# Designs tried in a protein design chat: VHH binders against Esterase OVCA2 (ovca2). Part 24

Target 1, 230 residues: Esterase OVCA2 (ovca2), of Xenopus tropicalis (Western clawed frog) (Silurana tropicalis) (a4ii73)
Amino acid sequence: MAATETPGAAQKRVLRVLALHGYRQNERSFWERTGALRKRLRGRADLITFSAPLLVPDPDAEPGAGDPDSLQDESRGWWFSNPEQNSFDAMEESKTCSGLEAPLDTVAKAFSELGPFDGILGFSQGAALVAIICALKQQGDPRFHFDFAILVAGFKSLSTDHAKHYQQPITVPSLHVIGETDRVISAAMSQELVSHFENPVILMHSGGHYVPACAPQKKVYWEFLDKFLT
Key: E = the ipSAE of ESMFold2; O = the ipSAE of OpenDDE; V2 = 0.75 times the mean of E and O plus 0.25 times the DockQ between their complexes.

## First folded at step 16 (VHH; framework vhh_7nfr_2)

Design q2 (from s13 with D31E Y32R; at its last look DockQ between E and O 0.62; V2 from the best seeds 0.50)
Fold by OpenDDE, look of step 16:
Structure q2 (fold): chain B 230 residues (1-230), chain A 123 residues (1-123)
Amino acid sequence: as target 1 above (230 residues)
Amino acid sequence: QVQLQESGGGLVQPGGSLRLSCAASGFTFSERYMSWVRQAPGEGREWVSYISSSGSYTYYADSVKGRFTIARDNVKNTLYLLMDSLKSDDTAVYYCAKDRTTIRVYGSTYDYWGQGTQVTVSS
């Protein structure tokens, strides 16, 4: 009686996604903020969160962004729109933006040290950076290897130094998550960014400035990610 | 070769204080987050505290918060743990641990550990 070796349950491939936090967040705070999403993505995708390179000196400058419990956590940013004040505003047009060298190097190190990754996810300022990274990847930058991007509360950077990255349509498969009542990054701002992507998937939600992960959103995440699990 | 050497452990009475040191070599110490981890007899390894590369940010487990202070001297390549108001539950081998990555990542594992130093809190 030949013991039919039950074919070992093919360990379902879990996608690895590098996740970039928003302004004044860090690897831990963003991990916590993505808890609901992580739960929904369990078995399909794992998020890896890491900190931006720049320290933001004044945690009190943006009311409400800091979890009261995170008061002891360091605030991080990817770049400053006002380098003199070490501050960032998505609405600020800046001619003297802190260079992309530090944030790109940090992301590159993440890819190198923690990779490979199947995808990249950004939130708010992190999403803006992800868009730039997509453009760079498309241009042949060898530092960035991934198959898809998820941009939550994304926007087009208003830095003159970043304008060059939006000159060509971005062909990286992308999911854009947009809050209809987002007061930090308006839906219009996110839609502007969407216009620079080819064949984008758009997920609108009725909420504000956060990473949504309710049942309706879950379906869209799954449908998008399943394209890359085959 | 990366080396971490802990020292300063010993026997103390409840309520006493100890200062642990970890001498680091074989890597750029000032570029790494560093942690203290402890292991009590029969238990798993427990994270105690970690400190940012510059020393500007420190974090503590709830069990040691308010009693322990992590510090570093990047010129001397040395990590410290000041332990005050020691309790019997603090009895453990204390390890110095180096972050695996040059970037701060959530859930990052340590790639190097010291040999540890024994801390015993007993009346």
Scores: ipSAE 0.466, ipTM 0.804, lowest interface PAE 0.6, mean pLDDT 90
Fold by ESMFold2, look of step 16:
Structure q2 (fold): chain B 230 residues (1-230), chain A 123 residues (1-123)
Amino acid sequence: as target 1 above (230 residues)
Amino acid sequence: QVQLQESGGGLVQPGGSLRLSCAASGFTFSERYMSWVRQAPGEGREWVSYISSSGSYTYYADSVKGRFTIARDNVKNTLYLLMDSLKSDDTAVYYCAKDRTTIRVYGSTYDYWGQGTQVTVSS
């Protein structure tokens, strides 16, 4: 007997999902912070975490006092809402930000060097960038090829330079994960982003600003992901 | 053709030090993340350390943290591993490994490595 040759049985593939971290995180810290989710998705999806290109400065750092070897887990960000201070605030309305060329090039390198990916996932600032990437993909940007997006604690960028990305409905299949007590990205902010997606799947949880993976929530992740395993 | 040539291994007493070198050619060394990997007799390969393309970010396996230092010279296209306070558990063939990507990714992404250099720690 061969299990892979049983009538009606198919070799189950594992989805590959590119994962974009939040502000002040990096590839290692995001891998650690998604541990519970990765456990619940074993056999269905693998997350691939990578670092954003911008170093987020510590405003209290003493110039020249740091030990270069102590910077192994540097804080990273995708873009700044205040380019003069190299800082980001999701509630900050701005006419011009640090631009998206570097973060989009970094994501494009992930697709070209580590792809193919079946989906993309973002947390917080990473989710805001994922929404913009979805818009670029559906407008024909050849750098980005994936079938679905997962947006955890997502929000709409308030930079006027980014407003063009929200002018048409985003039709990429999407799962939006929203914390009822999130005090960094309020549920209202996440719902505003949801309003720009067609046919979104919404997972509400009672917690705050993190990537949830408790047992009740895994069914929503599984049902969403299973649509792409065929 | 990508070439990685390790050197600097040898026999050393416990508590001793060695410096490993890896001469790289056939690719743009300054754009690539680089790693050291080791393999003890009869064991699988164990990741030891990696270094970013500019050298600004390094990370170490728990077993070598505080004792080993990874470094690179992008002018000479050379990767180094400075090993201090060597223990018998450090006995292995050490390989220089090239990452396939130009971005910082969690996990191993090696696509080339050399023939290795033997490090033996014994009395």
Scores: ipSAE 0.448, ipTM 0.784, lowest interface PAE 1.1, mean pLDDT 85
ESMFold2 (binder alone), look of step 16: mean pLDDT 80; pTM 0.805

Design q3 (from s13 with T109E; at its last look DockQ between E and O 0.53; V2 from the best seeds 0.55)
Fold by OpenDDE, look of step 16:
Structure q3 (fold): chain B 230 residues (1-230), chain A 123 residues (1-123)
Amino acid sequence: as target 1 above (230 residues)
Amino acid sequence: QVQLQESGGGLVQPGGSLRLSCAASGFTFSDYYMSWVRQAPGEGREWVSYISSSGSYTYYADSVKGRFTIARDNVKNTLYLLMDSLKSDDTAVYYCAKDRTTIRVYGSEYDYWGQGTQVTVSS
């Protein structure tokens, strides 16, 4: 009686997704904010969250006062639209944006140290950066290797220095998640970014500025991600 | 080769203070988050505190918050743990730990540990 070796359950490939947080967030806060999404993506995709390179000054945080009580999590940003003030506003047109060097280097390090990744996800400012990274990847930047992008509350950077990244259509497979009532990043802003992508998948939700993961959204995430599991 | 060497442990009475040091070598110390982790006898490893690469941000376990202070000197490649108001429950081997990555990642692992230094709080 030949013991029919039960074909080893093909370990279902889980996609690895590098996740870029929004302005004034960090690896921890964004991990928490993506809890619902992570739950929905369990067994299909894992999110890896990491911190942006720039510290956003907290007017109330005294630098170096290790006040054990001020467990204030570091606020991080990818770039500043106002470098003089170390601040960012998605609506601010800036001629002198802090360079993309630092954020791109950080992301590159993430790819190098934590990779490989199947995809990249960004939220708000992180989504804007993801769009730029997609453009760079398309142009042959060797630092970035991934198959798809998810852009939540994405927008086109208004920095003049970033404008060059939007000159060509972005062909990276993309899912754009847009909040209809988002007051931070309007639907219009996100749609503008969408217009720069070829064959984008668009997920609209009725909510505001967050990463949605309800049942209807789940379906769209799954459908999108399943294209890359095969 | 990466080396972490803890020192400063010892016997102290409840309410006393100790200063632990961790000398780091073999890597760019200033590029990494550093942590203190302790292990009491018969217990698992417990995270105590970590400090950002620049030293600007510090974090503490609830059990030590308000009593312990983590600091670093990037010029001296040294990590410190100032322990005040020590309790019997603080008795443990204290380890210095290096973050695996140069970037701050949620759920970061440590790739190097020191040998540890014994802290005993006893009357």
Scores: ipSAE 0.588, ipTM 0.836, lowest interface PAE 0.6, mean pLDDT 92
Fold by ESMFold2, look of step 16:
Structure q3 (fold): chain B 230 residues (1-230), chain A 123 residues (1-123)
Amino acid sequence: as target 1 above (230 residues)
Amino acid sequence: QVQLQESGGGLVQPGGSLRLSCAASGFTFSDYYMSWVRQAPGEGREWVSYISSSGSYTYYADSVKGRFTIARDNVKNTLYLLMDSLKSDDTAVYYCAKDRTTIRVYGSEYDYWGQGTQVTVSS
């Protein structure tokens, strides 16, 4: 093996895709949960997962109990719809969410420190943020430069502070992945978000709230991604 | 210029203890995750532990859990590894390493390493 070469990548370019996890996940858990997709995309795209900035409290933790030095699972979120409780619910309409400065700064750091990226992918709350980032990029935000978006179980944020991001059609090439039996983000919620995109590609699957990668679905992912390999 | 300087290694009998230190300079230490990595003679490098930028979260390889403690002092820009119940298999050169990025990325790479400090555990 050569000291500076990466075997397997010498034959063609591989797309780099920044991947935003869902509520209560982190960089490691999202890497694990995208394993099947990453296998199907081998040779076409690499996913780069990273952690959202907000630590999500454990609502079942007992007050004053436990050793403050003990290790905890690092659950993260992009924003809170209920800032009093530091919690999020996609169906909650709120005037006073936690704001987007911290999550947008974190994504901007990923672009500056790990970029360039060919595309961006989001799951659930991460997909909702991806849609907002697409709108910001379209409005000229120089922090975000990419050619396509993949939105898995995406939805339109119901926080009033975010409404401004849905004012104009989003022209970023997009693939929307929607679960017919998703009971966390209903297909209707995802279709509402799709209505804000021009010329979206839609992948419907019969499953629920997860990132699908079964054999019938891989063709849609491949055909979408292959458009950006030229 | 980024610089990492390890110290505190030495010869210890099995069951003994050591405290390793890593003095950091040339970057904003409190912005980065930091790691300890070790290399036994003739072996590849083995990750030992990492600590979050604030110090609130620590993670350990299975081989050292319950025996080693990673810590940091962001005022003094110093990383520590407190090693208890040392075994012969802990014999290695120990390096401190800086993550390349300020955000937590899966499969992160290190961009700077210290010179290492030798730990030898023998009867």
Scores: ipSAE 0.519, ipTM 0.787, lowest interface PAE 1.1, mean pLDDT 86
ESMFold2 (binder alone), look of step 16: mean pLDDT 81; pTM 0.820

Design q4 (from s13 with S108T; at its last look DockQ between E and O 0.51; V2 from the best seeds 0.53)
Fold by OpenDDE, look of step 17:
Structure q4 (fold): chain B 230 residues (1-230), chain A 123 residues (1-123)
Amino acid sequence: as target 1 above (230 residues)
Amino acid sequence: QVQLQESGGGLVQPGGSLRLSCAASGFTFSDYYMSWVRQAPGEGREWVSYISSSGSYTYYADSVKGRFTIARDNVKNTLYLLMDSLKSDDTAVYYCAKDRTTIRVYGTTYDYWGQGTQVTVSS
């Protein structure tokens, strides 16, 4: 009697998602901020968080008061809208932004060193960068290989240097998460970005500027991600 | 082959100071974040400090903040830990650890460790 080896329960493939934080965040703070989402995505998707290349000066740091002890968590950014001030504002129209080279190189390194990834997730400034990366990917940039994008509190960069990335519709499968009461990135800003994507999935939530992961949102995340588990 | 070799440990009285060194080889030292991690007897590994690839940024555990200073010499491929105001609770084996990636990532970040150097703080 040949013991029919019960076909081992096909270990459900967990999607790997590279996650880009917002302005003044870092790999740790964004990990913490995505805790609820990570919990909801357990068994379906794992988020990998990493730090942007630029250090954001603490506005409250008195010049010279380097209390070595006050090592506040490093605030990071992907680019500056005001390079002279080393600052970023999503509402600032800038002719001279710090180039995309550094942030793209950092993301490329993440793909190379930590990949492969099934998807990419961005929050706020990170989401804006993800949109650009999607555009680059579809143009054949070999640095970026992924199947889907999740853009939380996304917006179109107002940098003149970035405008070229929005000239063609973005065809990367995308989920856009938009806060109705977001005061940092307005729903209108996020909707503008959405308009540049083909066949986007839109998740609206009643909250502000954060990564939502309540039961209603969970369903939408799952439905979106399940398309890629197959 | 990646090699990390710690040195500078020893016996010191409470309130004393030590300087640990970690000699690195087999990789581009200047491209990676480096960390000190310690393990006390019967305890798990505890992160102590890390330093960015350029040395521009340093971070410390709360338990050592204000007392320890992490530094690096990228020309000499050496990581340092200056330990001041040592306490009995600082008694541990101290390890030099290399980040796995050239970027700062949250999670399991170390791919290589040294053999460690013993630090004993006792009256």
Scores: ipSAE 0.584, ipTM 0.828, lowest interface PAE 0.6, mean pLDDT 91
Fold by ESMFold2, look of step 16:
Structure q4 (fold): chain B 230 residues (1-230), chain A 123 residues (1-123)
Amino acid sequence: as target 1 above (230 residues)
Amino acid sequence: QVQLQESGGGLVQPGGSLRLSCAASGFTFSDYYMSWVRQAPGEGREWVSYISSSGSYTYYADSVKGRFTIARDNVKNTLYLLMDSLKSDDTAVYYCAKDRTTIRVYGTTYDYWGQGTQVTVSS
């Protein structure tokens, strides 16, 4: 039979992970903010960061406010919980949101144009979308093919339009990363999302709202990812 | 057949202005981020500017910020670079480049380039 690729048996391949940023981030700021994790995952996984479709208004966008170290240069989001004000609040119960067609189309384009991906990772609002994508994949959406999910500071969307995605247990292998002092997405909010997954792996860290990569966390990431390398 | 054709280069004195154009065909121009990239003699290619698919966002290298303006016309499928206050350091071949993807990805790669147009800034 014809073989297109036959790497050496002793050489592990590197997993490709599509990475979804948080509210008010973009592809560049998320690349910067995942730098420590990317270094810890070298040899195991590569992250591919990309921008969400919705522009988030930036009230601080005035002349001379463009600090080169700012992570708000082109702020993006996946959806708005308040579409009349173009804003998002994870704790806001909403009957209508900006819809998921644009963000799901954007993620589908990432799969089609940059794939295949072995896994998907999300941070904050991005993690909430990752959970919805896991449910859609499980229901047979042909655009989303991956083997695992990593959900950092994840939460369950409180939009009534999104409630249907949480009606069945999600069986996609998952790692949930939860900050004990997270003041944006409380540990309780993340644990609520965890309750919708079967057999989740949980990484608790003492920090706040960020993607952790300190020495004690790397073992959990490595053990989780190694299940998909071999 | 994707085609990108730059024009508008030339010889200009320091402090002068030029307007570069890039005519695009063979793809849905309005779906893609577009970039200007330049290459000085003996140097590698240097990113100059890019513009979002809708034209709503523009981004510039520090070396040209405040002097160059990128624009696009999605009806005429044309990309522009308005260059003001030109300096000798701006001497280069300027290329129009198409992003490979329709979404913005960190570490963007280009799948098509124009032939380039020469800009020379000398006394």
Scores: ipSAE 0.525, ipTM 0.785, lowest interface PAE 1.0, mean pLDDT 86
ESMFold2 (binder alone), look of step 16: mean pLDDT 81; pTM 0.818
OpenDDE, look of step 16: ipSAE 0.549; ipTM 0.818
ESMFold2, look of step 17: ipSAE 0.501; ipTM 0.788
ESMFold2 (binder alone), look of step 17: mean pLDDT 80; pTM 0.822

Design q5 (from s13 with Y50W; at its last look DockQ between E and O 0.64; V2 from the best seeds 0.45)
Fold by OpenDDE, look of step 16:
Structure q5 (fold): chain B 230 residues (1-230), chain A 123 residues (1-123)
Amino acid sequence: as target 1 above (230 residues)
Amino acid sequence: QVQLQESGGGLVQPGGSLRLSCAASGFTFSDYYMSWVRQAPGEGREWVSWISSSGSYTYYADSVKGRFTIARDNVKNTLYLLMDSLKSDDTAVYYCAKDRTTIRVYGSTYDYWGQGTQVTVSS
């Protein structure tokens, strides 16, 4: 009686997604903020969170207050709209934006050191950067290899230096998650960004500035991601 | 070759203090987050503290918060752990650990460890 070797359950491919946090976040805080989403994506996609290169000064941080008890998680940003103040505002038009070199290099390092990745996810400022990365990828930048992008609370950067990245339609398959009551990144801002993508999937939710992962959103995430599991 | 060498461990009474050092070589020390990890007898490895590449940011396990201070000297390629108000529960082998990546990533693993230094807190 030949023991029919039960065909080893084909280990379902889990998508790897590099996740870019928002302004004043970091790898840990964003990991925590994406907890609900990660739970919903379990077995389908894994998020990898990493920190942006720029330290955002805490205006309230007293220099030298090394009080171990006050050790706050470091705040990170991808770029500054006001380099002189080391600050970022998504609504600030800036002619002197800190260069994209540092953030792009950091992301590239993430791809290199942590990859390969199937997709990229961004939140808020991270989403804006993801859009730019999509444009660069489309233009043949060899640093970035992925199949899809998820942009949560995305917006078009108002930096004059970044304008060139929006000149051509972005063809990277994309899911845009937009909060209808988002007061940080308005739905209008996110929709503006959407207009620069070809064949975007749009997920609207009734909430504000966060990564939604309720049952209705889950379905959309699954439908979107399933296209890349085959 | 990457090398991490811990020193400064020893026997101390409860309430006492120790200063651990980790000498690093074989890599650009200033480019990496560094951590202290400890292992008590019969227990698994427990993360103690990490410090950013520049030393500007630190984080501590709740068990050592307020008592331990992690520091680094990037000129000397040395990581430090100042341990105050030591407790019996702090008895462990303490390891210096190098982050695998030059970027800070959640859940990042360490690619290099020292041999460890024994800390014993006993009356």
Scores: ipSAE 0.335, ipTM 0.698, lowest interface PAE 0.8, mean pLDDT 90
Fold by ESMFold2, look of step 16:
Structure q5 (fold): chain B 230 residues (1-230), chain A 123 residues (1-123)
Amino acid sequence: as target 1 above (230 residues)
Amino acid sequence: QVQLQESGGGLVQPGGSLRLSCAASGFTFSDYYMSWVRQAPGEGREWVSWISSSGSYTYYADSVKGRFTIARDNVKNTLYLLMDSLKSDDTAVYYCAKDRTTIRVYGSTYDYWGQGTQVTVSS
């Protein structure tokens, strides 16, 4: 067996990661908001962004107001915690919320029409849905096939309808990205979600509610993703 | 079998207007995002505009924003492009294109195209 020094070989394969945006975002705004991360992941992973199914109304606008061509006028969400007002608050405990069939069907369509995907990523409300999808995949749901999850500013849904998804430990390999000063999804809320995962990788950053991609964080993303490049 | 048939092109003077139509059949038109794409002589294809499946949301290339309006009629299965304030640079074959997916994906591609309709803007 010859053991000589060989220069590195080009990586042929790039991971495909389905990316779920946060409340009031859409496929375009999330693409823009992940620009720094996508640059840091060049050669390792491609993010595919798509829009959630529910249109989130502007609470101060009249129907038909505004320009539907603008990115800020096309706000989307995965579910509502208050269906009567078509609104969502992560800290709202609720018995009644929008069902998950529409958002789960939308994610399933992404897998069917755009797949296969190596992993799934979610931000904020999108991360909360990713955790539920991980539980469904683990329980045999054939719509969702992937090897890892990245949960940025994730939280456990407080809807009683969603509680069943947290009954078993989630063994899907996971990276949890948590902002120390996040005032929308507190670090405590994200840590509560982490407690439902086995062997999670945790990336803490000093910032707030966003997808971090500074130079120190890129090493954590790279090391996590490199485990799935085969 | 998916069919897309464009019409309404023609010769106009600069500053003129045209309305393009695209008759769709062979798929559930109301499930899909639709786009207009154009190709000038000797150039590659250039995306012009898209419209959501319901028609509630539209987006335009910077080169046509404020001058073109995309619309759809989900009862008649027809896509439209209203073109105002036409310039010589708008001279192209205009194609109706069906998005590959039923969901809105950034950077998505098309799986079916029409045969195109010629728009010529001559001074």
Scores: ipSAE 0.428, ipTM 0.761, lowest interface PAE 1.4, mean pLDDT 85
ESMFold2 (binder alone), look of step 16: mean pLDDT 81; pTM 0.819

Design q6 (from s13 with I103S V105S Y106S; at its last look DockQ between E and O 0.01; V2 from the best seeds 0.00; counts 0 for: pae E 19.3 > 2, placed apart)
Fold by ESMFold2, look of step 16:
Structure q6 (fold): chain B 230 residues (1-230), chain A 123 residues (1-123)
Amino acid sequence: as target 1 above (230 residues)
Amino acid sequence: QVQLQESGGGLVQPGGSLRLSCAASGFTFSDYYMSWVRQAPGEGREWVSYISSSGSYTYYADSVKGRFTIARDNVKNTLYLLMDSLKSDDTAVYYCAKDRTTSRSSGSTYDYWGQGTQVTVSS
């Protein structure tokens, strides 16, 4: 006698969201930094982190901050706005930034090896890259298949090599998370990026440069994500 | 016509204070981000600070952080820079600058500059 599933029983699925870290972060540090958000999203969405391709020296290491025998954490970035100095500044206008071949190949490999994904999330420099990926997907790039984007502390890249990606309105459903006291990526910079998206959802929070996960913010994340659980 | 006029500069000793003002006219001042930019003798222009259109958000160059305070009065159409703990390296002509857009994303694209006010920190 075979057991059968009760008709109409609720089935719970969990969205898979590829997560792109900020400048000088990596897969491990971003997973740790998103711990509060991941807790709030249990049962709705899993974040899958991975590392950007470019190694960045860590100039902000402080002597004596920890065990003297500890190894320095590996810092990664998606591109440099100044390739000669291997550095990035979100406010730097540049004609000489590194190309996007390596970061786009890295994201494409994440889709093929770790996917499929329902959505994509980016923080800071990672969010700037997510916006470019949304434009590429919209133009038919077969490497990128997802239904929505979450852009935390996002901004429009000021590299001339990237300007072509902002020529059309971006129609990918989007949630933009903006810190009112963010001193790295100002709210104005994030709102400029928002202006390139159609029908954006905006979450403003009173904090600075981080991924917010307090109780008021969780409802906005939940409402947005629940639209894609069908 | 857009006009920006700075005032309040002068000669001070190291450790002194000055308050700069910029009177704005010819545009809707409260719609635009505003900046202070300075130029030392023989040098290029250096960004100092900006303030959002409402005044709710401020940002400072590392060289002045904690010593300078930017403010605006949208009723009087006036931008301010309060400078404390002045150093010889702060000697420059200070300009107020109107951002080209109503939001800041093109950080080096100002469309109007004032005539400037000289700040000299000597001996």
Scores: ipSAE 0.000, ipTM 0.109, lowest interface PAE 19.3, mean pLDDT 80
Fold by OpenDDE, look of step 16:
Structure q6 (fold): chain B 230 residues (1-230), chain A 123 residues (1-123)
Amino acid sequence: as target 1 above (230 residues)
Amino acid sequence: QVQLQESGGGLVQPGGSLRLSCAASGFTFSDYYMSWVRQAPGEGREWVSYISSSGSYTYYADSVKGRFTIARDNVKNTLYLLMDSLKSDDTAVYYCAKDRTTSRSSGSTYDYWGQGTQVTVSS
């Protein structure tokens, strides 16, 4: 009686997603903030978080250059709209923005060391950066290889230096998550970014500035991600 | 094989200057952040400075801020540390370190170290 080796349940492929945090967040804080989403995506996608390169000064904290190893608790940012003040405001029109070189290098490093990734996710400032990365990818930037983008509370950067990245429609498959009552990144701002993407999926939620992961949102996440599991 | 080789250390008087170099090989140097770390006798390792892959971003420990300058030449695969206004407290073995990802899954910040170069600041 030949033991019919039950064909090993094809280990369901789990998507790997690089996740970029928002302004004044870091790897740890964003990991925590995405707990609900991670739970909802279990078995479909894993989020990998990492810290942005720039330290954001805490007005109340003595600029203690902590041990990079202790940096897990420090506020981080991807770029500054006001480099002189080491600050960022999504609403600030800036002629001079801190360059994207450092943040892009940091993200590229993450792709290289932690990859391969199937997708990229950004929140707030991280989402704005993801949009730029999508543009760079479609332009042939060899540093970035992924199949889809998820942009939560995304917006178009108002930096004049970044304007070039929005000149062509972005063709990367994208899911945009927009809070209707978001007071940090308004729905209008996110919609403006959406207008630069081809065939975007849009997920609206009634909440504010956070990564939503309730049952209704879960369905949309799954539908979007399932396109890339086949 | 990844190799990091520090040079330029020595004996210097307080207020003096030194330039450290780290020659890198065995990896794509331009793809990685690099750091200087020092260890004084009887003390633990202390981070000194790091520089982004392209060199566009630099960061310094408070103890050396305004006195030290980190730089890199990606064509020459070399990391530099310009040390000005040296103090006795700067006496240590200085190590060049290759940065790893900032992901917590990576464990340690650095995956490769040089052998170090001795810097002694004494009157």
Scores: ipSAE 0.000, ipTM 0.290, lowest interface PAE 10.9, mean pLDDT 89
ESMFold2 (binder alone), look of step 16: mean pLDDT 81; pTM 0.814

